# Ledger of designs, part 27: VHH binders against q7zyf1

Target 1, 260 residues: q7zyf1
Amino acid sequence: ALRIKVISMGNAEVGKSCIIKRYCEKRFVPKYQATIGIDYGVTKVHIKDREIKVNIFDMAGHPFFYEVRNEFYKDTQGVILVYDVGHKETFESLDGWLAEMKQELGPQGNIDNIVFAVCANKIDSTKHRSVDESEGRLWSESKGFLYFETSAQSGEGINEMFQAFYSAIVDLCDNGGKRPVSAINIGFTKEQADSIRRIRNCKDSWDMLGVKPGATRDEVNKAYRKLAVLLHPDKCMAPGSEDAFKAVVNARTALLKNIK
Below, E stands for the ipSAE of ESMFold2; O stands for the ipSAE of OpenDDE; V2 stands for 0.75 times the mean of E and O plus 0.25 times the DockQ between their complexes.

## First folded at step 15 (VHH; framework vhh_7aqx_2)

Design z6 (at its last look DockQ between E and O 0.02; V2 from the best seeds 0.00; counts 0 for: pae E 13.4 > 2, grease 30.6 > 24.2, SAP .785 > .668, placed apart)
Fold by OpenDDE, look of step 15:
Structure z6 (fold): chain B 260 residues (1-260), chain A 119 residues (1-119)
Amino acid sequence: as target 1 above (260 residues)
Amino acid sequence: QVQLQESGGGLVQAGGSLRLSCTTSGFTFSSYAFNWFRQAPGEEREFVGAISRTGGITYYADSVKGRFTISRDNAKNTFYLQMNSLKTEDTAVYYCARFKTYGYMYDYWGQGTQVTVSS
C-alpha cells in the first residue's frame, strides 16, 4: 500500500486540528499526543481504487513549538495549510509558514514536489470576513496550490478538500514524486497576479495605476491601458481580475477629472 | 523604523573566509530570531542559516553546514555569518532577515551584500 506523509500548517486556533478531526473521526487513530505540540495519526483512505495509508502530523501553530516542528517537515508529500477567513493576520502569516517549511527542507528541498491544500477555514463563523475568497484563491493558485473554503464546524468543503488533496498526492507519487507539469499551468501570469494584489492593497488611485502623484493625463492613460490589457476579462483568468479591472477604470476616471 | 543592513561582502578566493554582519536598529534586538539567506544569479533565494532569540540554537542548510557559523551580539544589535572554506558555489547576494515568531514571518530584510568566491 502506498504510504504518504501529510502535515498541517497554520497559526494557532485557525482550526487545523478540527479540520483533520472532522474528516478522520471514524478513521483517525491518534498514536501520539505529544506534549510537544504535534499530534500524530494514521488513516487509510481509498483513492482511485487504491488503498493509501496516510500519516498525518498535525503541528501546533504556536510559536513555542517552532523548534519542534523543524524535524517533521522532511519527506512531506502533502500540506494542509490553514487560515481563518475572519482573521487577516492568519492569512498574512501563510508566507511565513511557507518560509519556515522551505527553511527546514533546505536548498535541495523542492516545495514544488509537495501538494498544498489551502483551507480558508471558519467560513461559518464570520460575522466579518476579513479575507475575500478571491484574495485567498489568488494567493494559493499563484503558487500552484489547491484552494478550498472550509468549515470544520459544519463540515462544509472538508471532504472535497481531502479528496482532491489525496488524489493530487497520489498523482504526484505516480509521477515519481514530481508534480505533473499540467498542474503547474496557472491560467494567469505572475504579472497579472501582482497587479491584482497591488490594486487591492493600493493607498490611492495613483498607486493603483502605478503612477506618481501628479502624473499627467497621458501618463495616467498609458498606465491605464497597460493594466486594461493585462486585466481584461477576456485575457485574465486570475481570481479577482474583474474587480481589479473595475477599480482601475474607476481610478482612471477619478484622476482624469482632477487633471486639467 | 526597523532597519537591517548587511556588510562584509566582497571578493574572496576559494578556501578563504569571510564574515558578514547584519546591523539592526529600530527594535529590541534580543527579542527576535534572525536568518541568513542567499540568492545566486538565476536561482531562487535559499536559506543559509538561522539563530534563535537567545542564540542557543542555530540551524544551517546542509550545503553550508560545518563551514558557516551564525552568531549574535546583543550589545551591538548585530548578528554575523562566519563563512569558512568558501566555495565558488557560495557566490551570491547574501541577505539578513528578521524572523517574527508571532505570525511566522520574515517581516524585515536587508538590502543584501554581494559575496563572490573566485576559483
Scores: ipSAE 0.005, ipTM 0.235, lowest interface PAE 10.6, mean pLDDT 87
Fold by ESMFold2, look of step 15:
Structure z6 (fold): chain B 260 residues (1-260), chain A 119 residues (1-119)
Amino acid sequence: as target 1 above (260 residues)
Amino acid sequence: QVQLQESGGGLVQAGGSLRLSCTTSGFTFSSYAFNWFRQAPGEEREFVGAISRTGGITYYADSVKGRFTISRDNAKNTFYLQMNSLKTEDTAVYYCARFKTYGYMYDYWGQGTQVTVSS
């Protein structure tokens, strides 16, 4: 029987424990997180006609527990990485969470051989979203991570997340501990993803095209053509590429309106 | 062999102080975080405090916060619980424990040391 270790990661109060508790039901003991920063459960799942035994560690995200949780990163096959769609800071912290894990795994660790399931969690379904689906999906898929929309309130997406998550872990184990080709070939490059993210966060048309204020018509058109080739929806399958391409087109139009 | 041994317990008057020690052997002390727990007669074992492997982070139960201090001395493979302003409700057997990642959260415990606080 295949035995795997999974951990949770994410800021405090993003719903990590709710997601795990809904899946594990009575086999999860939510007793010690406030005390030592870790709750533990064991569950059995059936994936591809295999029974696997899963050790699940629900780690407290509060900074107080940093030194406790860094003892849990080694020998991990899967990570459930959670943010709250209603609080953009929890999404913005995800790169910090990855950096923490990378640092603690050291130079011999390789997160490319760990399955990540990113959960965009809807803790409060009545609150406006601060992180739209394309933004969260782009961040996740650009890193080769699985992405799921989940709801703490309804339970939506949780079983689907765990099924896909464990299936990916089994595939990794069956492939000698290396990612399968489908998880590596995501249909867009890091450069494309970085450009979409940058464009989403720009408000200035000059900065959006990557030119200085006062650039000539030729400089604007040259910058535009470079981005258009990079981001055109028929050549870029990244989440948010259509909106980014439209934004680049609009930025060009706005800049050229007053340039001869 | 991994061993944890508490010492420093005893009888003390309310308002007084005690310092408990947990001396360890059989493993690399600096690689582990440690906790103190206590158990009063007829009560469940309760968390007292924790110290990170570097000593940079400590955490305390609300009932002892501000009165108890956890520290460690890596040269002596020992960590401590300084207990000040003791109250009769602090009377308990105090245990030290080593934290572990897999299976159970604590893999090794000391035998316990009795602390009795009189009025």
Scores: ipSAE 0.005, ipTM 0.185, lowest interface PAE 13.4, mean pLDDT 80
ESMFold2 (binder alone), look of step 15: mean pLDDT 85; pTM 0.861

## First folded at step 17 (VHH; framework vhh_7aqx_2)

Design k1 (at its last look DockQ between E and O 0.02; V2 from the best seeds 0.00; counts 0 for: pae E 14.9 > 2, grease 26.4 > 24.2, SAP .684 > .668, placed apart)
Fold by OpenDDE, look of step 17:
Structure k1 (fold): chain B 260 residues (1-260), chain A 119 residues (1-119)
Amino acid sequence: as target 1 above (260 residues)
Amino acid sequence: QVQLQESGGGLVQAGGSLRLSCTTSGFTFSRYAFNWFRQAPGEEREFVGAISRYGGLTYYADSVKGRFTISRDNAKNTFYLQMNSLKTEDTAVYYCAAVSRWGYKYDYWGQGTQVTVSS
């Protein structure tokens, strides 16, 4: 039977353990070692008519346990990377988690040969969402990661996530531990992604179009045309492209109204 | 009242150095780990580096590794970001953050300080 190693990453209280428990209800025997901040479990899953033994290391997201976590990154084949959609800081911390993993894997480690499933968790909390789906998806997919909206509470998205996650790991293993090229190819360009991010975080309409304040009508139109081609819904499959495109249209309209 | 205040930002030439400080108050400094983030205009906030609660461990983003160093002074309730060999790409608003040992949740954020690296 194929044996795989999976770890969880993310801040405390984002629901890593809950996601795992929700999926493994009868299959996961947690052996939590509180002293080291790691919950270890073994489960068997059937993927593509194959039995897979999964070792899951649920790591505590506490700085205190950094020295312990560093020993568990080695030989990881899959990562469940979790943030809370209601707490933006948990999303912002994801880069730190990746940095930690990269650092611990060292120069010989290749993060590209690891399957990442990003879980935008706690979608059941309707009161306040601080991270949009498009933002999370853009961040994840730009890195070649899988992305899922999940609720450990309701179970929404959990099974789908794990199915896709394990399937991808099996494919990785079948490919000699190398990520298939198809999995690396994202449906949008860096330029598109960068533009969407810029538009999302712009200060004003000038910034959104990438022109200087006081730009001429012609400059504004030129900039708009460039972005329109880049972000057109028919041509751009990047998450958030539609909203970005609308924003650009509105920005142009607003600027032209004020330019004599 | 909890406060995190960044200082030391400014204009510097490429290749130059700058030291940022984050002064904290209103909480027990020794119970927290600390992080630096930065956000360039039109870009997303990105992780720069972190220092552990006891100062024994530091880790950095790949983009700043080898150039930036984080340290902390518990007596002064202040932690630092030493930035060497600065590049134009390092231009951003730099933010400090505090995270408790109990949640790896960023409990507190500074207001940010502008760093501009000119060519």
Scores: ipSAE 0.000, ipTM 0.207, lowest interface PAE 12.5, mean pLDDT 86
Fold by ESMFold2, look of step 17:
Formats: sequence, structure tokens, C-alpha cells
Structure k1 (fold): chain B 260 residues (1-260), chain A 119 residues (1-119)
Amino acid sequence: as target 1 above (260 residues)
Amino acid sequence: QVQLQESGGGLVQAGGSLRLSCTTSGFTFSRYAFNWFRQAPGEEREFVGAISRYGGLTYYADSVKGRFTISRDNAKNTFYLQMNSLKTEDTAVYYCAAVSRWGYKYDYWGQGTQVTVSS
């Protein structure tokens, strides 16, 4: 029987506990004795004809609980990282969560050998979405993380997430604690992902193409062609690449409209 | 020898205010986060609020948010709970606790101070 440790991470009230309860109902035996910040449970699941004993630590996301939760990062095989699609600040906090874990693991730890499943959770079905799927997927997949759209309310995506999550953990364990080479291919480079993120956040067409106001037509076209080659949908399979490519085309058109 | 001592409890009318303090000795105060808990007769111990070891973050139970304020003074080895707009439901023994690691076992606890809110 394979024994694994998983933890949950993410800001308070993003639905971490609801996701865990939806999947583990009646198989999650809570051993709640923590007076603050941590629920602990054990469950058994079958993955690829193997019985897996899972130790689950459902950690509180408030920054205060750092002093409590920092003791749980070591020797973890999997992380369920959750944000609320209706609250962009919970998505923006994900880099802070990773930084906290990296700091506590120190140089002896290697996050590349931990399976992450990012859950873009829909806490409230009536709430307008603040983080679109391509933005969340790009962030996740550029780091080698699994990505799922989930709903704690309806249960959508939760079973699929846990099946893929546990399967990836089993594969990692069977490969001596190192990711198999076949699990590394994401279809785009870090440079392509970074460019898409930059373009999404640009304020104006000059900034988007990386040229100064007052640039000549030749300078605009040269900057455009460099980005177009990088982001062309035939060469860039990153989430959001088509929208970024279209944005770059539109920026060029807008700038050239006002230059002789 | 580690010591935590609560003070400032007593009897107060509903709508009134009290300030609790927790004075510490025998450990490096700045290395600990501090929590307030309370326990009414026949009830489970309830989290009230917390302050991080550097004082930059405070958290409160929903039942006290907006009415209670936690602060710390590292120079005096003391942390505080300012309780305003008190309700009869706030009647309990209040405990301070220090935590440096995994919180299912708090490192140190005070003996408690009684707060009684009359209608």
C-alpha cells in the first residue's frame, strides 16, 4: 500500500475544504485536534489498481497561519492549490504561496518533484469571473502544474482533478520521486508564456510592441515581426497565444495608422 | 521558567469596554505568535483572535470582528485584547496562548481571566 502526503494551499474562503469534502465524502476520517488552522484526515483511494493511503492536511490560508503551516511543507508529494475565479486577488496570491513553500523547503527542496494541481474554483455561480481560463491555465501549465476548472457548488471537475492528481503522484513515486520525462512536455517555452502575460498586462500599443513613442514605421514593423514569430499559433501552443497574437496585430495596426 | 499571565478581566455592562493584557516572561517574546481564546461554561474553547510574531498581521473570529483589537508591545513583553461593544455572549474565561510551531499543541498557555458582561 503506497502512502502519500498531500496539502491544500490558497487564500481563505476559496473553497479548499469544500473541494476536499466533495471528493472524500464518507472516506475522509477527520482527526481534528488542531485548535487553529489545520484539519487532518486520512483516506484510501484506488488509482491504477493500487490502494493509496492519503494523508490530507487542509491548511488555513490566512497569512497569520504561516507560523503554523510552515511545519507541513516538508516531505509533501502533492499540493492542491486553489483560487477563486471571481476574486482576482486570490489568483494573484498564488506566487506568494509558492514563494512561502520554496522558502521553507530551502535549497535542499525541489518543487519540481512535487505534483501541483491548480483548481480554478467557481465558489459562487452568480459571480462575474475575474480570471479567465486562459490566464489561469497559462500560469499553471508554464510552471508544470496540472490545471482544472472546478466548482465546489456543483462538483464539476473535482473527480477529474483528483484522478489526474493522484495518478501523477503515483507516476512520480514510481519514478523514484522524480517526474517522468513524458510529463514535462507542455508545448511552449517560458519565453512564450512570459510574453503572453506581458502583452495581457500592457497599457498601450507602444508598450505592447516594446517601442518608444515616436518610433518610425520601420521600428514598429521590426518589433512586430519579432513578436509575431514568437507567438504565431503554429509555433506557440500556450493558452492565450491566439488572443495575444491578435492583440499584437491590432497594436501594430493602431500605431501605423498615426505614423506617416 | 516560562510564564503567561492574563489580567484586566472583570464585570462590565453590555456595550462597555475592557482591555485584557497578557504579560510574558521566560522566553524570547518576539519569536512567538499569540492567540486569544475563550471558553464559556459548557462550551468548547473558541478562537478569538491572533497576532503574528512581528505584529504585522491580526486575525479575528467572525463573532468579534470589528469590536475586538489585538496588539503587542515587544518592549514590555505584553500583548493585548481591546474589547469594545461587549455583548452578553462575550462572557467567558479568556486565555492567552503562545505558539512557535505546529499549532495542535500550543507551546504555552495562561491561566485565564474571567470576563462577565451583564445586560
Scores: ipSAE 0.000, ipTM 0.139, lowest interface PAE 14.9, mean pLDDT 77
ESMFold2 (binder alone), look of step 17: mean pLDDT 81; pTM 0.823

Design k2 (at its last look DockQ between E and O 0.01; V2 from the best seeds 0.00; counts 0 for: pae E 14.0 > 2, grease 25.6 > 24.2, SAP .681 > .668, off the site)
Fold by ESMFold2, look of step 17:
Structure k2 (fold): chain B 260 residues (1-260), chain A 119 residues (1-119)
Amino acid sequence: as target 1 above (260 residues)
Amino acid sequence: QVQLQESGGGLVQAGGSLRLSCTTSGFTFSRYAFNWFRQAPGEEREFVGAISRTGGFTYYADSVKGRFTISRDNAKNTFYLQMNSLKTEDTAVYYCAALTRFGYSYDYWGQGTQVTVSS
């Protein structure tokens, strides 16, 4: 008899409604989406032999509906946060979505006590994918969010996402609405995650090592050793750390080739 | 005790103008977004337009865009539909509705006011 509230967030046209329709029984999404910017569903699920009743609000991502959306953030136990892997701007907007929610919850709100399931949705990814799994997973897991690869076309990953999502919400509710201390131990630090993201986006070996053009051999090696220790496989379990480490090694080699 | 009441309907010649009012009572007016709907005989209710809680944003169905304007006056607990350049296909019963925070549909509806556009 546990009752929970779930909302969806993400840019328009990322497939939020398609993901929701699998578990939503109450609303004709396209017709109501145009009138109020909120689609609503109710479903029952069984998690750990408990019956829970889920209220799902599929919230339109268009800026016009901001004033409607801001009334729905309070008292939410779970968020389905969606981006389209074929459109990098929808991924880049995720921090803006979190900021909108955090702003509306106010200074007393704690987003860490809400379960997030990030859906990397494959709408237009036939021959072109703009956001790698490692990039999306790193962003999600560094914030303590669940991460799933989903497909609006095939339905792949959607049932698994909802099962894990509801299980995490039940665990949160059983801990008095607070995230357990052990759940915030994600196996890597913010510094490690930030370094991996920076390295992924660098196209300049100088910038990748964090040194100025014209740096000496000693400066290059010192910067390299710092990053190598930071990204060491025994201490960094972050998504993409192995590729970042290889990129740092290659950058060092390229720079030292022309320095005495 | 919540009430919405439409007024200002009537007969008008094509190309003319008409202003509908929706007067509300029994709730905190400033907490609600408001919508206009219409229904012609034998048809389903059709969305006409919406106005946000603060009045800062409006949204209109394509069939009325550029001809109809929604506004609200929070001091008078009233919102309005200004209809210009009316066509015979605008003939319908017009309803106002209020949306609450969690509803999957509109919580409160008026009784409707008839608008008839003659050619």
Scores: ipSAE 0.000, ipTM 0.162, lowest interface PAE 14.0, mean pLDDT 77
Fold by OpenDDE, look of step 17:
Structure k2 (fold): chain B 260 residues (1-260), chain A 119 residues (1-119)
Amino acid sequence: as target 1 above (260 residues)
Amino acid sequence: QVQLQESGGGLVQAGGSLRLSCTTSGFTFSRYAFNWFRQAPGEEREFVGAISRTGGFTYYADSVKGRFTISRDNAKNTFYLQMNSLKTEDTAVYYCAALTRFGYSYDYWGQGTQVTVSS
């Protein structure tokens, strides 16, 4: 039977353990070492008519356990990367988690050969969503990661995530541990992604277009044209591109009204 | 073979309405974004409007904004241009076009349909 190693990553309280428990329920034999902040479990799953033995290392997200986590990154084939959609800081910390993993894997480690499933968790919390789906998806897909909206509480998205996740890992293994080249086709460019992110996080219309305050009409139009081509609905399939395009159109209009 | 065919053009009085259709075949309709263009006599072809692959986004030229509406019907492999409050300056040959998801310049064009708006 194929044996795979999976780890969870993400800040404390984002629901990593809950996601895993929700899925594994009766199948998960937890060996939790509370003292070291690692919950180890083994489960058997059937993917593509194959039995797969999965070793899951659920790692505590608290910085205190960094020294323990560093030993568990090696030989990882899959990562469940989790953030809370209601807490933006948990999303912002994802880059840090990736950096930690890269550091621990060392120069010989290739993160590209690991399957990542990003879980935008706690979607059941209706009070306040601080990270939009498009933002999470853009971040994840731009890196070649799988993206899922999940609720460990309700179970929404959990099964779908794991099925896709394990399937991808199996494919990876069948390909000699190398990520299939086909998975690299993200459907949008880094430039498109960067532009969308900039537009989402801009302070004003000048910043949105990437021009200096007080820019001339020509400069504004030039900047607009560039972004329009980049983000046009006919050319851009990046998550959030439609909204970004609308924002750019509106920004141009607003600026030109004020430019003599 | 990829085909796009415009229909619904004709003569209409100023202030009137007209609905153009573009029927497509030979490709997966849902994978494409669609555009409308027009060309008046002696003028360059100009952009009229576009609709995204999902239909969730539409964009219009300033000259037609508020008057024209683009929609799509995936089940019929057809997308539409509803033209309201037509003006004499809207007189042109109208073309439909399809663009691929990946922005590659594979533009498929229709043959065009004449729209004439009389005073």
Scores: ipSAE 0.000, ipTM 0.225, lowest interface PAE 13.6, mean pLDDT 86
ESMFold2 (binder alone), look of step 17: mean pLDDT 81; pTM 0.820

Design k3 (at its last look DockQ between E and O 0.02; V2 from the best seeds 0.00; counts 0 for: pae E 16.4 > 2, placed apart)
Fold by OpenDDE, look of step 17:
Structure k3 (fold): chain B 260 residues (1-260), chain A 119 residues (1-119)
Amino acid sequence: as target 1 above (260 residues)
Amino acid sequence: QVQLQESGGGLVQAGGSLRLSCTTSGFTFSRYAFSWFRQAPGEEREFVGAISRTGGYTYYADSVKGRFTISRDNAKNTFYLQMNSLKTEDTAVYYCAAKSRFGYTYDYWGQGTQVTVSS
């Protein structure tokens, strides 16, 4: 039987353990609950008519356990990367988690050969969502990661995530430990992604168009045309592109009204 | 044969200090992280503290934080638990344990040493 190693990453309280437990209600056999910030378990899953044995290392997200968890990154084939959609800081910390993993894997380590499933967790919390789906998806897919909306509480998205996650890992293994090309191909460019991110996080309409405050009408129009081509719905498949395009249109309109 | 042997236990008055040692043999000392555990009568074994493989990081249970210190001597294949400001609640059998790099469990355990703190 194929054996795979999976780890969880993310800040404390984002629901990593809950996601795993929800999926594994009858399947997860905890082997070791370490007071050292690592929970180890084994599960058997059937993917593509194959039995897969999965070793899951659920790592504590608290910085206190950094020196402990950093030893568990090696030989990982799959990562469940989790953030809380109601807490933006947990999303912003994802880059840090990736950096930590890269650092620990060293120069010989290749994260491109690891399957990542990003879980936008706690979608059941209707009180406040600070990270929208498009933002999470753009971040994830731009890196070639899988993206899922999940609720460990309700179970929403959990099975789907794990099914896709394990399937992808199996494919990876079948491909000699290399990510299939199909999984790497993203339908949008870095420039498109960067533009969308900029537009989402812009301070004002000038910033949105990438022009200096006080830019001329011609400069504004030129910048608009460039972005319009880049983000046009017919040409851009990046998550959030439609909203970004609308925002750019509105920004142009607003600026031109004020430029005599 | 792998061996972990605790020493340094005994009777001490509250407020006093004690230093435990765990001497190891039969494995490559530098490849392991080490921990101390303790078990009081009628209670479950509890984590006391640990030291990383390189010795660069230590962490402790809240109950002993600020009072206990763990160190290691690679040349002697020995790691230590310095216990200061001892309390009656610290009375327990203390165990040393070893965990290899990338290991998820403790591979080796000592036999334990009794620490008794009197009022």
Scores: ipSAE 0.000, ipTM 0.279, lowest interface PAE 11.1, mean pLDDT 87
Fold by ESMFold2, look of step 17:
Structure k3 (fold): chain B 260 residues (1-260), chain A 119 residues (1-119)
Amino acid sequence: as target 1 above (260 residues)
Amino acid sequence: QVQLQESGGGLVQAGGSLRLSCTTSGFTFSRYAFSWFRQAPGEEREFVGAISRTGGYTYYADSVKGRFTISRDNAKNTFYLQMNSLKTEDTAVYYCAAKSRFGYTYDYWGQGTQVTVSS
């Protein structure tokens, strides 16, 4: 039997434990040690006719527990990385969570050989969301991570997430600990993803087009055409490319209106 | 042009405190995470700590954890390093740096400010 280690990561109160408990039900026996902030359990699953024994560490996300979490990052095959779509700061913290893990991995650690399942969780069941799907999906898939919209309350997306997650871990183990490169064809380049993220985060039209304030009409049009070719929805499959393309068009229009 | 300018460095006795500031211009401050680094003579540049775009998450090197605090003020386009319980080993040039939260954008660096901790 294949034995794997899975951990949860993400800010406190984003629904990590609810997602784990909802899927595992009676097959997960929590051994929570409240003073150290770790729930540990085991479960058995069957994936592709193989029996997998999973050791799950549900890690408390509060900064108070940093030194405890550090001891559990090593030898991990899978990470469930969770944020709350209604609280953008939990999404913005994801890079910090990756940095924490990268720092604590030893000489045998390689984050590229760990399966990440990013869960955009709806813990409040509200319709008001601060992180749209395209933003979360772009962040996740540009890093080679799986992405799922989940709700621990309704159960939406949870079974699908765990099935894909465990299947990816089994595939990784069967491929000698390396992801198959051909299986990670995401349909866009790093340059395209970086441009979309930059455009989404820009506050002014000059910066959005990558030109200096006071640029001429020709400079604006040249920068526009470069981005338009890069981000054209027929040639860029990245999440958010259509919205980014529209934003670039609007930025060009706004800048040219003021240049005359 | 993008500019990061450190200030607040100087000479302080061991056990004392010092507050560094990094004032920024030429980019959208609220869209960046910020980090402090330091470099002592003859040593490699060392990560000190980081703060997220909104200030909701901070991260510190083990050597400074519990003694240093990073904060940011988006209204002033400035972020800070509060250094308490300073040791002679903290003597270094301290640099501020800006980085995209996605890790694919160019890093911007300040010129550095000297912090000297005497016995």
Scores: ipSAE 0.000, ipTM 0.114, lowest interface PAE 16.4, mean pLDDT 77
ESMFold2 (binder alone), look of step 17: mean pLDDT 83; pTM 0.842

